# VHH binders against Iron-regulated protein A (irpA), part 8

Target 1, 312 residues: Iron-regulated protein A (irpA), of Synechococcus elongatus (p12608)
Amino acid sequence: LITNQTIQGFVDQVVVPSYVSVAAGATQLEQALQTYQQAPTAANLEAARQAWRVARDRWEQTECFAFGPADSEGFDGAMDTWPIDRQGLKTAAAQPVEQREDSRKGFHAIEELLFAATEPTLSDRQHLVILATDLTKQAQGLVTRWQQASDQPAYRSVLLSAGSTDSAYPTLNAAGTEIVQGLVDSLSEVASEKIGGPLETQEPDRFESFVSRNTLSDLRNNWTGAWNVYRGQRSDGVAAGSLQQRLQQQHPVIAQQLDQQFATARQALWAIPEPIETNLASPRGKVAVLTAQTAIAAVSDTLERQVLPLVQ

## First folded at step 19 (VHH)

Design k1 (from z4 with Y107W)
Fold by OpenDDE, look of step 19:
Structure k1 (fold): chain B 312 residues (1-312), chain A 124 residues (1-124)
Amino acid sequence: as target 1 above (312 residues)
Amino acid sequence: EVQLVESGGGLVQPGGSLRLSCAASGFTFDWYAMGWFRQAPGQEREFVALISRSGGSKDYSDSAKGRFTISRDNAKNTVYLQMNSLKPEDTGVYFCAAKRGYKYYPWPASYDYWGQGTQVTVSS
């Protein structure tokens, strides 16, 4: 099922470009927050908030491949730990950001300050720049770790060497397992935690991007990220040698099922009333959210039960 | 059969130290984030420390910060909790928990597997 072309497409058409996009978004956010710090106008505040949303959306498309450096080098923790330590964040303003707990920095720390009910103070604006600068550093570090060799080989090369006895991935299927497992786990997280938690407790503040009211965007971008991995590219269409194409060739029944389930999940996610944070308690909102949860879970289950065994 | 077996608990004086271990079996350990939780009598189970699949990310409760250190050895299928400067309020049953995936959360309901727990008592 998995070929060298599959791995190469995954890495070069999805993973690396996605992280590059994240780094670019982080840089733009940093610039926006610097501008806001220098000139705290309503327009500059809004521009910074929009920049955060753009950067956040790009990051959420990467959660299905949070393996490798994102996890092992701590980039994921530094950028996207949730929930944050709200109390600690306020008191940690003077602490060097590189020494801070992950719960006191990253996207959600910026979110807490930038989208607060009251406009950021001078101190907050200064803090925001510090946080954004670190976020950019982390994002760039992640890109570098994938693209460039240092004390360790570029992680791109690690995956592309799959099938070699000395590789971290001794077989193509080992790399395939990593990819499929990432899809399974990320979509399961969306269904059980990101949606499931708030739905079960009926607590809107359990949504991950509650403060910014950006949760629905996060979820949709989680789907988009998974869809990109499945298709082997970020642009429209299906990449040659992709998981989707290979399944279509070798297991057309499974491929058809997955395609339909992805489509169903997309439809359900985009049918949720905006914002999800304020609609969770409504009868219509509850049904829509549950429908999306069920659909996303179905994709994950099919991947786990029918696709994962093909690569193990 | 999935098993999580905690060890290392016991009675210590305030200011003392303990090192807890949790040995995992019956599942792919390196696919799971791990956590330590504790439950005092009459209280809800609360998270103490969390660690990602590879150990690259960690999180601690406010009470644990600066005193406790979580670590893991994937080759041994074991997660550890080094507890220093123990206080009476740290008394409780400590549980090891496993969650599939890249992310970890502070809520017990998020975890797939649990150990039976080990008693930690801090008393003069």
Scores: ipSAE 0.847, ipTM 0.919, lowest interface PAE 0.6, mean pLDDT 96
Fold by OpenDDE, last read:
Structure k1 (fold): chain B 312 residues (1-312), chain A 124 residues (1-124)
Amino acid sequence: as target 1 above (312 residues)
Amino acid sequence: EVQLVESGGGLVQPGGSLRLSCAASGFTFDWYAMGWFRQAPGQEREFVALISRSGGSKDYSDSAKGRFTISRDNAKNTVYLQMNSLKPEDTGVYFCAAKRGYKYYPWPASYDYWGQGTQVTVSS
């Protein structure tokens, strides 16, 4: 099922470009926050908030491939730990960001200050710049780790060497397992944790991006990220050698089922009334959110039960 | 059969140290984030320390920060909790837990598998 072409497409058309886009978004956010620090106008505040949303949306498309450096070298924790330590964050302004715990930095730390009910103070504006600078550093570091060799080989090369002697991935299927497992786990977490937690407890503040009211965008971008991995590219269409194409060729029934399930999940996510944070308690909102949860879980289950065994 | 077996608990004096171990079997260990939780008498179960699949990310409760260290050895299917400078308020049953996926959370409901726990008692 998995070929070198599959892995190459996954890495070069999805993973690396996605992380590059995150780094670019982080850079733009940093610039916007610097501008806001220098000139704290309403327009500059809104610009910074928009920049955060853009960067956040891009990051959420990377959730299904958080393996490798993102996990092993702590980039994911540094960028996207949730929940944050709100009390600690307030007192941590003087602490070098490099020494801070993950719960006191990253996207959600910036979110807490930038989207507060009251406008950021001078101190907050300074803190935001520090946080954004670190976020950019982390994002760039992650890109570098994938693209460039240092004391360790570029992680791109690690995946592309699958099946070679002494490879971290001794077979093509080992790499395939990594890819499919990422899809299974990420979608399961979306269904059971990101959506499931708030839905079950009926606590909107359990949504990860509650403060910014960006949760629904996060979820939609989670789907988009998974869809990109499945079809092997970020642009429209199906990439040659992609998981989707290979399944269409070798297991058309499974491919058809997955295609339909992805579509159903998309439809359900986009049918949730905006914003999800304020609609969770409404009859319409509850039904819509549950529908989306069920649809996303179904995709994960199909991948786990029908696709994962094909690469093991 | 999925199993998580905690060990290393016991009675120690305040200021003492313990090293807990949790041996996992029956599932793919390196697919799971791991955590240590504790439950004192009459209290709810609370997280103590969390660690990602590869160990690259860690999180600690406020009470554990600076005193406890979580680690894991995926080759041995084991997660550890080094506890230093123990206090009487650290007394309780300590559980290891496993959650499939990249992310870990502080909520017990997020975890798929649990050990039976090991008793830690800090008393003079």
Scores: ipSAE 0.889, ipTM 0.940, lowest interface PAE 0.5, mean pLDDT 96
Fold by OpenDDE, fold request of step 20:
Structure k1 (fold): chain B 312 residues (1-312), chain A 124 residues (1-124)
Amino acid sequence: as target 1 above (312 residues)
Amino acid sequence: EVQLVESGGGLVQPGGSLRLSCAASGFTFDWYAMGWFRQAPGQEREFVALISRSGGSKDYSDSAKGRFTISRDNAKNTVYLQMNSLKPEDTGVYFCAAKRGYKYYPWPASYDYWGQGTQVTVSS
């Protein structure tokens, strides 16, 4: 099922470009926050908030491939730990960001300050710049680990060398397992934790991007990220050698099922009333959220039960 | 069968140290984030330390910060908790927990598997 072309498309058309886009978004956010720090106008505040949303949306498309450096070298924790330590964040302003706990930095730390009910103070604006600078550093570091060799090989090369005796992936299927497992776990987390947690507890503040009211965007971008991995590219269509194409060729019934399930999940996610944070308790909102949860879980289950065994 | 077996608990004096271990079996260990939780008498179970599946990210409760260190050895299917400078308020049953996926959370309900727990008592 998995070929070198599959892996190459996954890495070069999805993973690396996605992380590059995150780094670019982080850079733009940093610039916007610098501008806001220097000139705290309503326009500059809104620009910074929009920049955060853009960077966040891009990041959420990467959750299907949080394996490798993102996890093993702590980039994911540094950038996207949730929940944050709100109390600690307030007192941590004087602490170098590099020494801070992950719960006191990253996207959600920025979110807490930037989207507060009251406008950020001078101290907050300064803190935001520090946080954004670190976020950019982490994002760029992650890109570098994928693209460039240092004391360790570029992770791109690690995956592309799948099937070689010296690779962390001794077979093409081992790499395939990594890819499919990432899809399974990320979508399962969306269904059970990101949606499931708030839904079960009926606590809207359990939504990960509650402060910014960006949770629904996060979820939609989680879907988009998974869809990109499945298709082997970020642009419209199906990439040659992609998981989707290979399944269409070798297991058309499974491919058709997954295509339909992805579509159903998309429809459900985009049907949720905005914002999800204020509609969780409404009859309409509750039904919509449950529908989306079920649909996303179905995709994950099919991948786990029908696709994962094909690469093991 | 999935198993998490904690060990290393016991009675120590204030200021003492313990090293807890949790041996996992019956599931793919490196697919799971791991955590240590504790429960004191009459209190709810609370997280103490969390670690990502590859060990690259860690999180600690405020009480644990600076005193406890979580680590894991995926080759041995084991997660550890080094506890230094123990205090009487650290007394409780310590549990090992596993959560599938890339993320960890402080909520017990998020975790898929649990150990039976090991008693830690800090007393003069």
Scores: ipSAE 0.888, ipTM 0.938, lowest interface PAE 0.5, mean pLDDT 96
Fold by ESMFold2, look of step 19:
Structure k1 (fold): chain B 312 residues (1-312), chain A 124 residues (1-124)
Amino acid sequence: as target 1 above (312 residues)
Amino acid sequence: EVQLVESGGGLVQPGGSLRLSCAASGFTFDWYAMGWFRQAPGQEREFVALISRSGGSKDYSDSAKGRFTISRDNAKNTVYLQMNSLKPEDTGVYFCAAKRGYKYYPWPASYDYWGQGTQVTVSS
């Protein structure tokens, strides 16, 4: 099912452009926070908040491929640890960011200082720039690890060498397993943790981006990221050699089912009333959230039960 | 059958050290984030330390920071907890837990598999 074209498309049309997009968003957030620090107007605060949402959108589209350097070199932890240590974050301003635990930096640390109060303090504005500079460094580092060789090969090269017995992916199917398992685990995480946790506890602050009211956007971007991986590209259409195209050719009943399930999950997810964080208080909001949870779980279940065995 | 087997617990004096091990079998170990949780009598299970699939990211509870170190050896399907400067408050049953995927969380409900636990007792 998995070809060299499948892997190259995944890397070159989805993964690398997505990480480049994250780094650009982090850079824009850093600049917006520097501007806000220099001139703390309401307009500059709102620009910084919007820049955070844009960078967050881009990051959330990468969740289904957080293997390799994102994990092993600590980029995901440094950028996306949640829950954060709120009390420790308040006292950490004097601590160099490179010495901090992951729970005191990254997207959610920035979210806390930028959104929790009506207006960040002077100390908060200084701290936000430090955090955003680190976020930019981490995002750029992740791009570098995928595109450029150093004392280790570029991770692009690691994946493109799939099928060599000396590779981390000694068969094409080993790379295929990584791709499909990422889809399964990201969408399962959305259903069971990102939606399921708040539903089970009935605590609105169990929604990941409760502080900024950005959780629904996070979930929609998780879906979009998975959809892009499945189609093999970030633009409209279906890429040649993509998982979707290969399934259409070799297992058309599975492909048809999966295409329909993705569409149903999108419809359900986009139908949730905003903000998701308050929907647990009403039966109607609860039903919308449960419907999306079920639809997303169905995509993950089909990928795990019917597609994953085809690449193992 | 999935199994998580903890070992290395015991009785120690305050200020002492213990190294806990958790041997995993029955699943693809490097697809799972791992955690150590503990439970004292009359208390709910609480998170101690968490580690990502490859070990590149770690998190610690406030009580563990600076004293405990989580690590893993994927070649041996084993996760460890090095506990230093032990205090009577550290007394409890320590459980190893596994969650599939890239993310880990401090909530017991997030974890798919659990060991039976190993007793740690810190006396004075």
Scores: ipSAE 0.831, ipTM 0.918, lowest interface PAE 1.0, mean pLDDT 93

Design k1 (from z4 with Y107W)
Fold by ESMFold2, fold request of step 20:
Structure k1 (fold): chain B 312 residues (1-312), chain A 124 residues (1-124)
Amino acid sequence: as target 1 above (312 residues)
Amino acid sequence: EVQLVESGGGLVQPGGSLRLSCAASGFTFDWYAMGWFRQAPGQEREFVALISRSGGSKDYSDSAKGRFTISRDNAKNTVYLQMNSLKPEDTGVYFCAAKRGYKYYPWPASYDYWGQGTQVTVSS
């Protein structure tokens, strides 16, 4: 099922462009926060908040491929740890950011200082620039680790060498397993933790981006990221050699089922009223959330039960 | 069948150290984030330390920060907790737990598999 074209498309048409897009968003956020620090107007605050949402949207499309250097070199932890240490964050201004634990930096640390109060304090504005500079460094570092060789090969090269006896992926199917397992686990995470946790506890702050009311956007971007991996590209259409195309050719009944399940999950997820964080108190809101949970779980279940065996 | 087997617990004086180990079998260890949780008598399980699939990212409870270090060796299917500067309030049963995927959380309900636990007692 998995070919060299499948792997190359995944890396070159989805993973690398997605990380480049994240780094550009992080840079824009850093610049918006620098401008806000220099001129703390309401317009500049809103621009900084919007820049955070843009960077967050781009990051959330990468969740289903957080393997390799994103994990092993600590980029995901540094950028996306949640829950954060809220009290420690308030007192951390004297702590060098490069020595901070992950719960005091990254997207959700920035979210706390930028959105939790109606307006950040002077100290918050200075702290936000420090945090955004580190976020940009991490995002750019992740791009570098995928694209550039140094003491270690570019991770693009690691994945494109799949099938070589000296590779971390000794067969094409080993690389395929990484790709499909990422889809399974990311979508399962959305259903069971990102939606399921708040439903089970009835606590709105169990939604990951509760502070900014950005959780529904996160979930929609998680779906989009998985959809892009399945289709092998970030634009509309189906990429040659993609998982979707290979399944259409070799297992058309499974492909038809997955295509429909992705569409059903999208419909359900986009039907949830904004913001998702208020939907726990309403019977209609709970039904919308449960419908999306079930639809997303169905995609993950089909990938796990019917597609994973084809790459093992 | 899945097994998580903790070891290394015992009785120690305040200020002392212990190293806990958790040996895993019955699943592909490399796909799982791992955690250490503890439970004192009459209390619920509380997270102590969490570690990502490859060990590149870690998180610690407030009580563990600066004193405990979580690590893993994927070649040996083992996760560790180095516990230094132990205090009487660290007394309890320590459990390792496993969750499939890239993310880890401080909530016990998020974890798929649990060990039987090892007793840590910090006296005097």
Scores: ipSAE 0.852, ipTM 0.927, lowest interface PAE 0.9, mean pLDDT 94
Fold by ESMFold2, last read:
Structure k1 (fold): chain B 312 residues (1-312), chain A 124 residues (1-124)
Amino acid sequence: as target 1 above (312 residues)
Amino acid sequence: EVQLVESGGGLVQPGGSLRLSCAASGFTFDWYAMGWFRQAPGQEREFVALISRSGGSKDYSDSAKGRFTISRDNAKNTVYLQMNSLKPEDTGVYFCAAKRGYKYYPWPASYDYWGQGTQVTVSS
């Protein structure tokens, strides 16, 4: 099912452009926070908050391929650890960011300082620039690790060498397993933890981006990222050699089911009223959230039970 | 059949050290984040240390920071907890847990598989 074209498309049309987009968003967030620190107006605060949401949107589209350097070199931890250490964050201003625990930096540390109060303090504004500079460095580092060789090969090259005896991916199907497993686990995480946790506990702050009220956007971007991987591109259409196209050619009943399940999950996610965090308070809100949970789980289940065996 | 088997617990004096091990079988270890949790009598199970699939990211509870180190060896399907400067408050049953995917959390409900536990007793 998996070809060289499948792997190259995944890397070159989805993964690398997505990480480049994240780095651009992080840079814009850093610049907005520098401007806000220099001129702390309400307009500049709103611009910084919007820049955080844009960078966050782009990051959340990468969740289903957080393997390789994102994991092994600690980029995901540095950028996206949650929950954060709120007390430690308050006292961390004197601590160099590169020496901090992951729970005192990254998207959610910035979120706390930028959104939790009506207005960040002077000290918070200085701290926010430090955190955003580190976020930009991490995002750029992740791009570099995928695109540029150093004492380690570019991760693009690692994946494109699939089928080599000594490769991290000794067969094309080994690379395919990584791709499909990422889809399964990302969507399962949305259903069981990102939605399921808040439903189980009835605690609105179990929604990951509760502080900024950005959780629904996170979930929609998780869906979009998975959709992009499945279709092999970030634009409309179906990429040649993509998982979707290969399934349409070789297993059309599975492809038809997946296409419908993705569409049903999208409809359910986009039907949830914003902000998702208030939907725990009523039976109708809970039904909307449960409907989305069930629809997302169905996509993950089909991928795991019917597609994953085809690449093993 | 999925199994997580902890070992290395025991009785130790305050200030002492222990190294816990957890051997995993019956699943593809490389796809799982791992954690150590503990339960003292009369208390709920609480996280101690968490580690990502490759070991590139780790998290520690406030009580474990600076004293405990989590690590993993994916070639041996094993996760470890090095416990130094032990205190009577560290007494409890220590459990190994596994969660599939890229993310890990401090909540026991997030974990798919659990070991039987190993007793750690720090004398007072």
Scores: ipSAE 0.849, ipTM 0.925, lowest interface PAE 0.9, mean pLDDT 94
Fold by ESMFold2, last read:
Structure k1 (fold): chain B 312 residues (1-312), chain A 124 residues (1-124)
Amino acid sequence: as target 1 above (312 residues)
Amino acid sequence: EVQLVESGGGLVQPGGSLRLSCAASGFTFDWYAMGWFRQAPGQEREFVALISRSGGSKDYSDSAKGRFTISRDNAKNTVYLQMNSLKPEDTGVYFCAAKRGYKYYPWPASYDYWGQGTQVTVSS
């Protein structure tokens, strides 16, 4: 099922462009926070908040391929650890960011300071710039690790060498397993943790981006990222050699089921009223959240039970 | 059959050290984030340390920071907890846990597989 074209499209049309987009968003967030620090107006605060949401949107589309350098070199942890250490974050300004544990930096650390009920203090604004500078370095580092060789080969090259006897991916199916497992696990996380945790506990702050009220956007971007991987491109249509196209050719019943399940999950997820964090308070809101949970889980289940065996 | 088997627990004096190991089998270890949790009698399980699939990211509870180190060896399907400067408050049953995917969480309900636990007792 998995070909060289499948892997190259995944890397060159989805992964690398997505990480480049994240780095651009992180840079814009850093610039907006520098402007806010220098001129702390309400307009500049709102611009910084919007820049955070844009960078967050782009980042959340990368969740289903957080393997390789994102994990092994600590980029995902540095950028996206949650829950954060709220107490430690308040005192962390004296600690160089390079020496901090992951729970005191990244998107959610920035979120805590930027979206708090009281506006950021002068100290908070200085701290926000430090955090955003580190976020930008991490995002740029991810791009570099995928595109440029150093002590280690560019990760693009690692994936494109799939099928070589001594590579990290000794067969094309080994690379395919990584790709499909990422889809399974990311969508399973959405259903079981990102939605399921708040439903089970009835605690609104179990929604990941509760502070900014951005959780629904996170979930919609997780869906979009998975959809892009499945289709093999970030734009509309179906890429040649993509997982979707290969399934349409070789296993059309599975492909039709997945296409429908992705569409149903999208419809359910986009039907949830904003902000998702308030939907636990009413039966209708809870039903909307549960409907999306079920629909997203169905995509993950089909990928795991019917597609994953085809690449193993 | 999935198995997580902890070892290395025991009785140790305050200020001492222990190294816990958790040997995993019956699943593809490389796909799982791992964690160490502990439970004192009458208390809920609480997280101690968490580690990502490849070991590139780690998180520690407040009580563990600066004293405990989580690590993993994917070639040996084993996760470790090095515990230094042990205190009586560290006494409890230590469990390793496995969760599939890229993310880890401090909540026991998030984890798919659990070991039987190993007793750690810090007392004079």
Scores: ipSAE 0.848, ipTM 0.926, lowest interface PAE 0.9, mean pLDDT 93
Fold by OpenDDE, last read:
Structure k1 (fold): chain B 312 residues (1-312), chain A 124 residues (1-124)
Amino acid sequence: as target 1 above (312 residues)
Amino acid sequence: EVQLVESGGGLVQPGGSLRLSCAASGFTFDWYAMGWFRQAPGQEREFVALISRSGGSKDYSDSAKGRFTISRDNAKNTVYLQMNSLKPEDTGVYFCAAKRGYKYYPWPASYDYWGQGTQVTVSS
């Protein structure tokens, strides 16, 4: 099922460009926050908030491939730990950010200050710049680990060498397993935790982007990220050698099922009333959220039960 | 059969140290984030320390910060909790827990598998 072309497409058309996009978004956020720090106008605040949303949306498209450096080298924790330590964050303004606990930095730390009910203070504006600078550093570091060799080989090369004697992936299927497992786990997280937690407890503040009211965007971008991995590219269409194409060729019934399930999940996610944070308790909102949860879980289950065995 | 077996608990004096171990079997260990939780008498189970699949990310409760260290050895299917400067308020049953996926959470309900626990008692 998995070929060198599959892996190459996954890495070069999805993973690396996605992380590059995140780094670019982080950079823009940093610039916006610097501007806001220097000139704290309403317009500049809104610009910074928009920049955060853009960067956050891009990050959420990377959840399917949080394996490798994102996890092993702590980039994911540094960028996207949730929940944050709100009390600690407020007292840590003078602490070097690189020395901070993950719960006191990253996207959600920035979110807490930037989207507060009251406008950020001078101290907050300064703190935001520090946080954003670190976020950019982390994002760029992650890109570097994928693209460039240092004391370790570029992770791109690690995956592309699948099947070679010295590769961390001794077979093409090993790499395939990594890819499919990433899809399974990420979508399961969306269904069971990101949606499921708030839905079951009826606690909207358990949504990860509750403060910014960006949770629905996060979820939609989680779907988008998974869809990109499945079809092997970020642009419209199906990439040659992609998981989707290979399944279409070898297991057309499974491919058709997945395509339909992805579509159903998309429809459900985009049908949720905005914002999800304020609609969770409404009759319409509850039904819509549950529908989306079920649809996303179905995709994950099909991947786990029908696709994962094909690469093991 | 999925198993998580905790060890290393016991009675220690305040200021003492313990190292807890949790041996996992019956599932793909490196696919799971791991955590240590504790439950004191009459209290709810609370997280103490969390660690990601590869160990690259960690999180600690406020009480544990600076005193406890979580680590894991995926080759041995084991997660550890080094506890230093123990206090009487650290007394309780400590549980090892596993959650599938890239993310960990502080909520017990998020975890798929649990050990039976090991008693930690800090008393003079």
Scores: ipSAE 0.886, ipTM 0.938, lowest interface PAE 0.5, mean pLDDT 96

